VH-VL binders against q3z8e7. Designs and how they scored, part 18

Target 1, 156 residues: q3z8e7
Amino acid sequence: MVEKIPMTASGYKKLEDELSTLKVKRIDVIEEMRLAAMDKDMRENAPYHAAKEQRGQIEGRIKEIEHELKYADVSEYTDTNTSKVNMGSTVKLRDPKNGECCTYTLVSPKEIEPLKGKISASSPIGKAVFNRNKGEQIEIEVPSGTLQYIIEDISF
Key: E = the ipSAE of ESMFold2; O = the ipSAE of OpenDDE; V2 = 0.75 times the mean of E and O plus 0.25 times the DockQ between their complexes.

## First folded at step 5 (VH-VL; framework fv_denrakibart)

Design C9c (at its last look DockQ between E and O 0.03; V2 from the best seeds 0.00; counts 0 for: pae E 15.9 > 2, placed apart)
Fold by OpenDDE, look of step 5:
Structure C9c (fold): chain C 156 residues (1-156), chain A 122 residues (1-122), chain B 113 residues (1-113)
Amino acid sequence: as target 1 above (156 residues)
Amino acid sequence: EVQLVQSGAEVKKPGESLKISCKGSGYSFTRYWIGWVRQMPGKGLEWMGIIYPGDSDTRYSPSFQGQVTISADKSISTAYLQWSSLKASDTAMYYCARHSLYFGESSYFDYWGQGTLVTVSS
Amino acid sequence: DIVMTQSPDSLAVSLGERATINCKSSQSVLYSSNNKNYLAWYQQKPGQPPKLLIYWASTRESGVPDRFSGSGSGTDFTLTISSLQAEDVAVYYCQQYYSKPYTFGQGTKVEIK
């Protein structure tokens, strides 16, 4: 059995944030690999090899973080829902100012269907909500300023 | 200030290849979709396709699928439109434009490049 | 594909008078989830790129004069210039961004009578 890893709530949060970022980055890198692999001279394709190397590094770090999170012993208790937004998650977002509500499902780049509310995890909204909890407020940059939304619900 | 600066006018012959560019500045280039719009002489606007520089996700209009290639180099904040073999019918003004964002998705075009005139003649 | 049809193709209006341009979509561009119309209007002056005027059917872009307004919902939209100015001579386009491929109207040329 693996020994528990003591850490602060803030430390745990930092790992979650990093993991979220890395998982999104992984998607991007995999797509870059796919695009690079379309070249006829793949063997000499520097972008492909660079992306492949980066994927390896990202995956390695993801495993480390997941291990730490799995065996974490956080001293602070929160009653917040443990459900987090991930790939395949459907999230309901509400604008706290006007009550506007939208629902979106995070999907891979191949599965993007905006009219069905299926958006990429690599999109600005995807990045903003990824690995977030129900009740959290997220921000999205738009030309007119910053949009704020609350994650009202998470489901699969 | 958000700006899109396109490469200069091109004069080409049928069968030649061409790659024109659009450089973005004044914003996070990787976070906004960039689109290309064709305008033939004396005609209207035609949506060609878009690319998300962050992951190079690219979407084409069916009428332009296989006819052109849209790409981006995020390291220099530049999007590209290219032809492998130009036709006389490719003669047109080509605009790049930034899509505004709504929930991370592409929406309307809020900023436009100055346009690149491409002339293809024998 | 959603087809965008503008009317009229050309319009001549006296200075200071109202100009009205219509745009019809073959399908509704109203999204039920957010109750927004995915419709934009652009102005293109000779020798210039298009300029965004209106988005979400009725929201005016920053810096756009008050005399420009957009209205409509679903499949029928209107761009209105309440008092035509000399600098308003241009071709105007509607565009839907509801579904790909995004499509433009054929354009309406506005001139001074």
Scores: ipSAE 0.000, ipTM 0.551, lowest interface PAE 11.5, mean pLDDT 88
Fold by ESMFold2, look of step 5:
Structure C9c (fold): chain C 156 residues (1-156), chain A 122 residues (1-122), chain B 113 residues (1-113)
Amino acid sequence: as target 1 above (156 residues)
Amino acid sequence: EVQLVQSGAEVKKPGESLKISCKGSGYSFTRYWIGWVRQMPGKGLEWMGIIYPGDSDTRYSPSFQGQVTISADKSISTAYLQWSSLKASDTAMYYCARHSLYFGESSYFDYWGQGTLVTVSS
Amino acid sequence: DIVMTQSPDSLAVSLGERATINCKSSQSVLYSSNNKNYLAWYQQKPGQPPKLLIYWASTRESGVPDRFSGSGSGTDFTLTISSLQAEDVAVYYCQQYYSKPYTFGQGTKVEIK
């Protein structure tokens, strides 16, 4: 069950900043709930229900961030490791059958933007490329089957 | 990759205790609520309750409050459902299922275990 | 408790034809502050656990075929299978997750005519 969560140093700092902000927001939201609850008809109290839902999001996100920070693995993911795919690397994958390429950047969970090619190291693509060298063939297991690619380039 | 693997089928007598398990893998176990759902023979699905394994925050359906205990051991990524004294009416299929992480406790189940058949008869 | 009522209880549909399942909640499951309907649909094939099809009333889960669609808002919801296939024989459940307990409908059994 002990899971390490790879992330960049900038990703770690963003999580710390978000945690601090959320703890302040939690205090504010709890006070908003208290004030709204002075109207005893909770079924028609939109401000109370909105604040209650926001508190749920905040509590859940705080729990998630505290876990991620506790189990973060940052020390192996720097700009200085240029020979292998690492956190912060941009990889170009080539389909050996048709020569088509796609490009992905390994980022922290907070920085994930799949439509821009920013993926986590725990994603199927991220797992397949992590710690691999230029020229290696990789297999990626996706719901639609198994895909094969060659790591054409690594940049940082 | 996300899997919920439940313990095997059980045959018990009324009055016996039972603890069934649900082991989560392929995701961060403590970041997702886990729920239990009962399906009595030939019947539909009944929501029993949920637990947040990170701090053991547990919420029960009123129908099941005091009837079962939901717990988790986060060190082995396992949730549990247990009875101190089984009744014949507890005969059912029991599923564990994971919330999708979107809004705190109010969520749908995106992954389900295979089910544990519990048969209680004298 | 929010009661979820499905109709019909069972449905026989010819291969390739449309199947329509209705789900009605005793209270609105639309939360106006975020404009989301807290409603999901599940498929349970014989001998298998339930499988998520639709969440937020109309959003298809990854890997679910395009022939499945969800619609409706507030208290009235519909699951549509636009062209029934043999593998769609199952019991279908709606579930609200607006207010605990997060109740399910009684199920609708879909069979091939």
Scores: ipSAE 0.000, ipTM 0.478, lowest interface PAE 15.9, mean pLDDT 83
ESMFold2 (binder alone), look of step 5: mean pLDDT 94; pTM 0.954

Design C9d (at its last look DockQ between E and O 0.03; V2 from the best seeds 0.00; counts 0 for: pae E 13.1 > 2, placed apart)
Fold by ESMFold2, look of step 5:
Structure C9d (fold): chain C 156 residues (1-156), chain A 122 residues (1-122), chain B 113 residues (1-113)
Amino acid sequence: as target 1 above (156 residues)
Amino acid sequence: EVQLVQSGAEVKKPGESLKISCKGSGYSFTHYWIGWVRQMPGKGLEWMGIIYPDDSDTRYSPSFQGQVTISADKSISTAYLQWSSLKASDTAMYYCARHDLYFGESSYFDYWGQGTLVTVSS
Amino acid sequence: DIVMTQSPDSLAVSLGERATINCKSSQSVLYSSNNKNYLAWYQQKPGQPPKLLIYWASTRESGVPDRFSGSGSGTDFTLTISSLQAEDVAVYYCQQYYSTPYTFGQGTKVEIK
């Protein structure tokens, strides 16, 4: 069995748009192959072979996208400032010891950018904040020990 | 889910006309060749011909050229097999089937309709 | 037209034994440029439409049990059922799709002995 693939609504939309584009291109390439074969042996026809190669690439990418969309686990959002942390949320965490704040955005595994604060829901920080409310104190287990934070703000 | 659903059984007399149908669903109907296969009672399979629904490019087996008409209406994803004047020898089971594609050209049959029994007698 | 000839026309095989069906084409169905044999095998059970079993001479269609295997090249092809099951009682057809008309063999009926 294949595990669900977490992604944002924007990530899902991007895949849908790419799939739509590829399906249109596939139709064009299939027609090019048919036309190239009309008056000549298609198996010894250079335009046919070029279209055949392109179709192979398109079919492979379509299959990959359809699999990802079939097993996608998309967090549903309405707008910014939800009451609970969810996929696509940006959370502001405050260290109660020194008052310093840090900001993280929960994104799909394909959109992770740790240096920019874009983290997965499966990361230590992501697990600790997911489905939590503003004002909750959370504990994050890291190799250096446990860290304490308060969810200062939630936005999208 | 690819499906080919054929019209129901027909009982006809010699000289009558007939048009049987094959409706495709679950795939890009206009971009796959649809073939027709005859199976006379107690006999084997006979390839009758194929049509490419997008432009109605139609190719017949020599044995069936001029004996039947293969057509399609791509707006309703349906292929047809027609006789203008049935003969008793047209009594058979008729299958539609989708030719799979090998890089855009037709190849083997991957999906078959359930068959339409045509009986011509009396 | 490429004529496809199957042998035997029928055969009776005990459950669990090997069944062998031959198919011969009147000309080669091997396309030298891609080294593929344009040959398929179909299974037809009583009252049912045919079902694709093997294509490219030796490639099993999805869901076809491992006991079915196809072999051969050029003009001589074989379908083998390594251990016949009750559900394998059917008529088997070869078909060439090298050139139109895409002719079938006459069929081979497989029965339980």
Scores: ipSAE 0.000, ipTM 0.496, lowest interface PAE 13.1, mean pLDDT 82
Fold by OpenDDE, look of step 5:
Structure C9d (fold): chain C 156 residues (1-156), chain A 122 residues (1-122), chain B 113 residues (1-113)
Amino acid sequence: as target 1 above (156 residues)
Amino acid sequence: EVQLVQSGAEVKKPGESLKISCKGSGYSFTHYWIGWVRQMPGKGLEWMGIIYPDDSDTRYSPSFQGQVTISADKSISTAYLQWSSLKASDTAMYYCARHDLYFGESSYFDYWGQGTLVTVSS
Amino acid sequence: DIVMTQSPDSLAVSLGERATINCKSSQSVLYSSNNKNYLAWYQQKPGQPPKLLIYWASTRESGVPDRFSGSGSGTDFTLTISSLQAEDVAVYYCQQYYSTPYTFGQGTKVEIK
């Protein structure tokens, strides 16, 4: 059996935040790898190898954090009602002009399901809402113009 | 260089079991979905299913659910397609292919294996 | 399931002439959040595995000749070969990756007239 890891609620939250950030970074780095691989032979592609190395580092840290979170023993609880949007968060967006609402969940790359509102943190909407608070107004650039939304609710 | 290398052609009889393989190299095998596509003789491409090697999350086409098993061994960068009991109608070319990523949202096949021909006859 | 239907089933075109293949999806494969069409085109030459040509409906894969182009949005898509070459003889497939299962069209066989 693995021993539990004592930590504060704030410490736990910090790890969650770091994990969320790293998962977004991971997506970006994977894309960088893909783009680099398209330009040059991978064997001699310095940008690709650099991105690959960075991905390795990110993956290593993600694993460490996930381990700590999995076996965490938190003695205190924090109020999540004012939490920021992170990976795994479900966000309700309201159009202030017409009152229409949309719900999206930020998920990992493998969990993306557009029809179910499961989107990447690197998507236009994901980028707009990531690390934002409930009540904030966000803008999303689209070909037809700029869309305005208010973050009406955040749940996890 | 990204490569997918599949196991060799198979000649089997109805009722026999079979497991074919697809080995990836030149990329992080664990963090890209890999799928299988069936092509019966003289016919089109059929999406069978995909697997995420890191945690073996697997998704099947309804047409192939329960008919085949998709699996992966990330320690050797290999994906598998297997049958418990082959039928003559399973005769086909089977391709493995990797999904590409665009900020984690793309799911088209950018790299393909050379294919494995499976022939099932009495 | 999203059904992909190509037209025509077969096409014979003279060398140097334009080849046009259509693909229709039973549902829109346009994602409103990113305004991208989750549609790809593949080329399969005789005795070879498929090869990716176009993704996001109109983005050409690296190494694909300029004579290949993809267009369309929503439910109607087109693959165009502006000037057919001998090496373009193949079966072409469209595929949606908007939702599982990621279905293919039935294929269009392109031959030289």
Scores: ipSAE 0.000, ipTM 0.576, lowest interface PAE 11.8, mean pLDDT 87
ESMFold2 (binder alone), look of step 5: mean pLDDT 94; pTM 0.953

## First folded at step 7 (VH-VL; framework fv_denrakibart)

Design P1 (at its last look DockQ between E and O 0.04; V2 from the best seeds 0.00; counts 0 for: pae E 15.1 > 2, placed apart)
Fold by OpenDDE, look of step 7:
Structure P1 (fold): chain C 156 residues (1-156), chain A 122 residues (1-122), chain B 113 residues (1-113)
Amino acid sequence: as target 1 above (156 residues)
Amino acid sequence: EVQLVQSGAEVKKPGESLKISCKGSGYRFTHYWIGWVRQMPGKGLEWMGIIYPGDSDTRYSPSFQGQVTISADKSISTAYLQWSSLKASDTAMYYCARHSLYFSESSYFDYWGQGTLVTVSS
Amino acid sequence: DIVMTQSPDSLAVSLGERATINCKSSQSVLYSSNNKNYLAWYQQKPGQPPKLLIYWASKRESGVPDRFSGSGSGTDFTLTISSLQAEDVAVYYCQQYYSTPYTFGQGTKVEIK
């Protein structure tokens, strides 16, 4: 069975809205492809290739959103409970091997900013820490092997 | 128009296997969860389980887990309910129904099939 | 499992009079995040499949007459028929879809007095 994807109600709503928008956009792009395809030399038709590429991107995102919506586990959002990692939580992880620490904040899909440590609950790290307690050891699978971290702190 | 059409009435004997069907039309079959509900003669409605036809993810009521198999063939927009070995106590009306919310596992049933009567007797 | 209990089991009401059906859940079906009650009402007439009447405890399904209304929150819910009509003779069921299994009430039979 596929693991559920934690998210807030607002996050779920945002995905629905995005999906609706993308479906409309997809129709438009398909029409653009149709119009562009009316040209004689499609190999040199820049508008057609651009539209085709955009269609691919839209289709890919739609598929992702559909997956997230299907397996969504909508949870309550609270700013008061820091006993467990929830949506909105900032988590400090410590590598037990070298003592290095990293900090991540679990956010809704629309709020993801990897460079700022804002990650999805559906990400490998997000899945590993979600609903975990302070002091727990978690495992994250990466191509190079399994990484181990300790949840050192949870805050909002 | 959204429609769920179920297979016809069945008369079986104990120990026989059975597979009944529910065909959806008028909507994106792979994008809605579809469920089965049992209603024994003169009794109430019993939630049996649901399936997502897109990938055949299936959830059962504990009361029906291991007792029946829910499946789907998305190529023909059809969901199935089957028994490996029927019992007299399986005699009931069986309804399929569509979840109202798109993609949502947690939802109410907005469209229902006409029902399939299954009679199991010696 | 969440147990749904309806009351009464049967109800006889005169034409044009108010019919009231109660449904109680063993656990709250109110989701605090969206403040929605995961509760639905169905009508089943003799020889027919169930028909959705109310969802989210108080939202009327399209095509459902105004005389049908749902109210309540948390664990206590009510379906009201403000003026009973002859075509309203049926068994009514509440259902929670808060958590699996999505259980039904035992049903309330509404008849004309």
Scores: ipSAE 0.015, ipTM 0.608, lowest interface PAE 6.4, mean pLDDT 88
Fold by ESMFold2, look of step 7:
Structure P1 (fold): chain C 156 residues (1-156), chain A 122 residues (1-122), chain B 113 residues (1-113)
Amino acid sequence: as target 1 above (156 residues)
Amino acid sequence: EVQLVQSGAEVKKPGESLKISCKGSGYRFTHYWIGWVRQMPGKGLEWMGIIYPGDSDTRYSPSFQGQVTISADKSISTAYLQWSSLKASDTAMYYCARHSLYFSESSYFDYWGQGTLVTVSS
Amino acid sequence: DIVMTQSPDSLAVSLGERATINCKSSQSVLYSSNNKNYLAWYQQKPGQPPKLLIYWASKRESGVPDRFSGSGSGTDFTLTISSLQAEDVAVYYCQQYYSTPYTFGQGTKVEIK
């Protein structure tokens, strides 16, 4: 079974734009590499070796983006329903033991900012809260054990 | 020196399976796309598909999608073309060829294998 | 799919004379961002695999005689053999590599008259 990659519509568009830019850049780099290969002694030329390594980075990024776009799931994001946690939702979690609260926003991988509480739907916290309702008790499984929280609020 | 060496000619019956090979040498095998081209007797060239041996990313012509399998074993620098059940209409010469540009899926072919003749008859 | 159509299907040319082969694509293979035509020409002699002659529509591959030249842009392309030699008897194919599938023309057989 192929696992979907949750993301926001904004994140999807950013990936599409980057892919388009990289495909144009790839075409230019391909021609430059063909011209560079006309010199038989490229193995001993540091500038040529550096250029070949840079091309590898472009191809790797293109393939990564193509995979992410192919398996992207933006259909789970909607502004018309705030009853359940979804992409773009902000979730307030309360620790029932001590009353401490923390707030997270579900964003695409490109938009992750953990120090600001912007996490992916595939993170331990993201998986635990996704598609859940306000008031539900959730368990977050971490290497040190199981943490328990209550979903205190869901906002958009 | 860049070389593509293909497996020898095959004579098969309809319904049999077949896997032919193309071994690349003299270059970084994992960093160039390899393509397969069919030429039926007395006919022109048909682009079948390409594979990037580094990660096995494979692209097929719609005409060959589901009809053949293109694969590679990068540990022995070899690409493969495979049929699960041959038909008489699969009788053809099959060439492997390398893209000329490093990493490029969008390229022309600069080096060609010698061809593998596949004959399928009762 | 981009359809590549060559003309003529066969051509008989006297030794030392000019041979001209046309190739037309069903849509443009010129990529405006880099101003390159994604068009190649191949020569296939009897009993041999194809051999690259021309890439980017007009660039001659290393070791190809200068009597071979490519021209054209967008959808209309031409391979010219300025002075036909006996060893040029072959089938010639154009190919686009602009978008998959990277289709070939049907081929043009060139013979000595």
Scores: ipSAE 0.000, ipTM 0.480, lowest interface PAE 15.1, mean pLDDT 83
ESMFold2 (binder alone), look of step 7: mean pLDDT 94; pTM 0.959

Design P2 (at its last look DockQ between E and O 0.01; V2 from the best seeds 0.00; counts 0 for: pae E 15.6 > 2, placed apart)
Fold by ESMFold2, look of step 7:
Structure P2 (fold): chain C 156 residues (1-156), chain A 122 residues (1-122), chain B 113 residues (1-113)
Amino acid sequence: as target 1 above (156 residues)
Amino acid sequence: EVQLVQSGAEVKKPGESLKISCKGSGYSFTHYWIGWVRQMPGKGLEWMGIIYPRDSDTRYSPSFQGQVTISADKSISTAYLQWSSLKASDTAMYYCARHKLYFTESSYFDYWGQGTLVTVSS
Amino acid sequence: DIVMTQSPDSLAVSLGERATINCKSSQSVLYSSKNKNYLAWYQQKPGQPPKLLIYWASTRESGVPDRFSGSGSGTDFTLTISSLQAEDVAVYYCQQYYSTPYTFGQGTKVEIK
């Protein structure tokens, strides 16, 4: 049911390295949470709260990477002549209900930076916009429901 | 009380080696990125690089890659900036600073050391 | 590398008057999916290390007076001192932390006119 995810060999290696780093950082964060939670005399439990927030982000990114690596199709994606959303495209999405806009860039696995809007073609947003034209309305399924957007602009 | 205490001022000749230090206290040293910032006399701030002390993950500005070594000794909560062969152009104030955000690489600096003045002259 | 350019390089402002410092990045520092601008402002007084004033473009650090405010998004940012005080004489720096190297602006010297 899951389609292969295009990436380069160097992109695959970058994801493997990021995964290794995140697993180490996850261990650190879990350890700090445990230690902070055991301190009865903490005057301000900022380390615990910060670590809890960071753990959620780390766990989400780890799961995303593991999925992408499992279904990777290691090749070079070179189709840049279409007017459709493609690898390397930057897309501006407009919420038709309120006019708010969000911007994402489809990047190879080696360039994925979710906090900066650089997402994979296999992410929920990436899947929804891939191979679509400017002006198309799309739906994105997320755990909290269904989001609707219009592809306002495509560039790279 | 979060504190970063740097080693004292240095007067050196070209070609000499140098290792300056930044000791962190009052927080979980190994879980925050530490950075180094250069300020040449009368000039602005230059980001040199950062290190995550727990695993020594180190990121350099391209301008400083190969020019200095950033390291840490987590057993004594200390970060280092090191030159193998100083040049007169290395004369500057050097600051260490801590990322505010726990764990996260992409952050800003909330606590700064007092600075270490390095003077290199013949 | 993202280049941070401040303007002006220097300004003189009368006590109690408004000081405005601009910072422009060569690339967007906005994380659009969370609407977060990866921009900080620092104050450096003579003989002292820099001090954090503002992060996320507009959030004041604890203990920073309300007369300091940050605004802007994407590539264009502003630090405003609404009523300049004598102790505000310093050099002010913007910094992006969107992508390494986390570059600083060249600085803006604020003086009393």
Scores: ipSAE 0.000, ipTM 0.501, lowest interface PAE 14.7, mean pLDDT 83
Fold by OpenDDE, look of step 9:
Structure P2 (fold): chain C 156 residues (1-156), chain A 122 residues (1-122), chain B 113 residues (1-113)
Amino acid sequence: as target 1 above (156 residues)
Amino acid sequence: EVQLVQSGAEVKKPGESLKISCKGSGYSFTHYWIGWVRQMPGKGLEWMGIIYPRDSDTRYSPSFQGQVTISADKSISTAYLQWSSLKASDTAMYYCARHKLYFTESSYFDYWGQGTLVTVSS
Amino acid sequence: DIVMTQSPDSLAVSLGERATINCKSSQSVLYSSKNKNYLAWYQQKPGQPPKLLIYWASTRESGVPDRFSGSGSGTDFTLTISSLQAEDVAVYYCQQYYSTPYTFGQGTKVEIK
């Protein structure tokens, strides 16, 4: 039994798009192979061997994506204001002490982009906000101590 | 438009073999799980199993494991349910259905076939 | 296996009145990491295949009237028809797709009183 692979709806869509693109590329590379194979001396046909290698890489990635999608655990988009923080949620946190706000989006490990505020649900922030409601006060344990934030808003 | 078209009604005797079909169209057949659901006369829905046509990965309900065989021919976008030896208790309506989520095993059924009635009597 | 149990087995409701169907799972079908309930509802009218109504416990399938709603989490779920219409006469099934086998409830027959 293979473990489910958590991902956002956006992440799922990206994989679908990538798959589609790769399938097109595969066709192109196959055509390149065909053209290169028109040369009589195949042993010294660098373009053919290069194309063949590229095909293999593309096919490998296609299989990987198909596997990820096959076992994907995807959350559906919802615009409900009563929803709890979950995978794919964008959370606005407010520091009750200084009023500063920060925004994070919970994503799968493969979708993490710290500079864009995309964090894992397994991160300290992710764990603190996951399955919480708007208006709740959360505590985040960091090496320097405990940070307190209020969930000001939840969106997708 | 997504469609699942099942083979016609079957009348069989106990001990006979049977293979019914479900043809998908209007979508990428190989990349959606397709399942079979049994409904005995006047009874509820029973999940039998699912198959991923791309690689023929199959999941059975324990209740149906070894009792039926689920298969698929992706070249003609067709899924199959077959018995090696029918019993009177196999009399039921059989539905094929497609999983909603692309590629995904854990999913719900969005499109259903019209059903195949199988009658087994001596 | 996760056993799905619906209640009641049959329900007679007057036109325009609320119909409530319950579904209980023997195990939680809530995936905590996603905060999603792997629960669907189907409608089956006489002589027809089942039709998907609700998925993820509370999301309505496209084309399904607003009078249909799903609620609940974990092991307890409810399908509600806010105002029963004549065309809503059918058998309704819940189904979990949390783990194989993806079992159905025994069904609830809804009739007009």
Scores: ipSAE 0.125, ipTM 0.683, lowest interface PAE 2.1, mean pLDDT 89
ESMFold2 (binder alone), look of step 7: mean pLDDT 94; pTM 0.955
OpenDDE, look of step 7: ipSAE 0.026; ipTM 0.648
ESMFold2, look of step 9: ipSAE 0.000; ipTM 0.489
ESMFold2 (binder alone), look of step 9: mean pLDDT 94; pTM 0.954

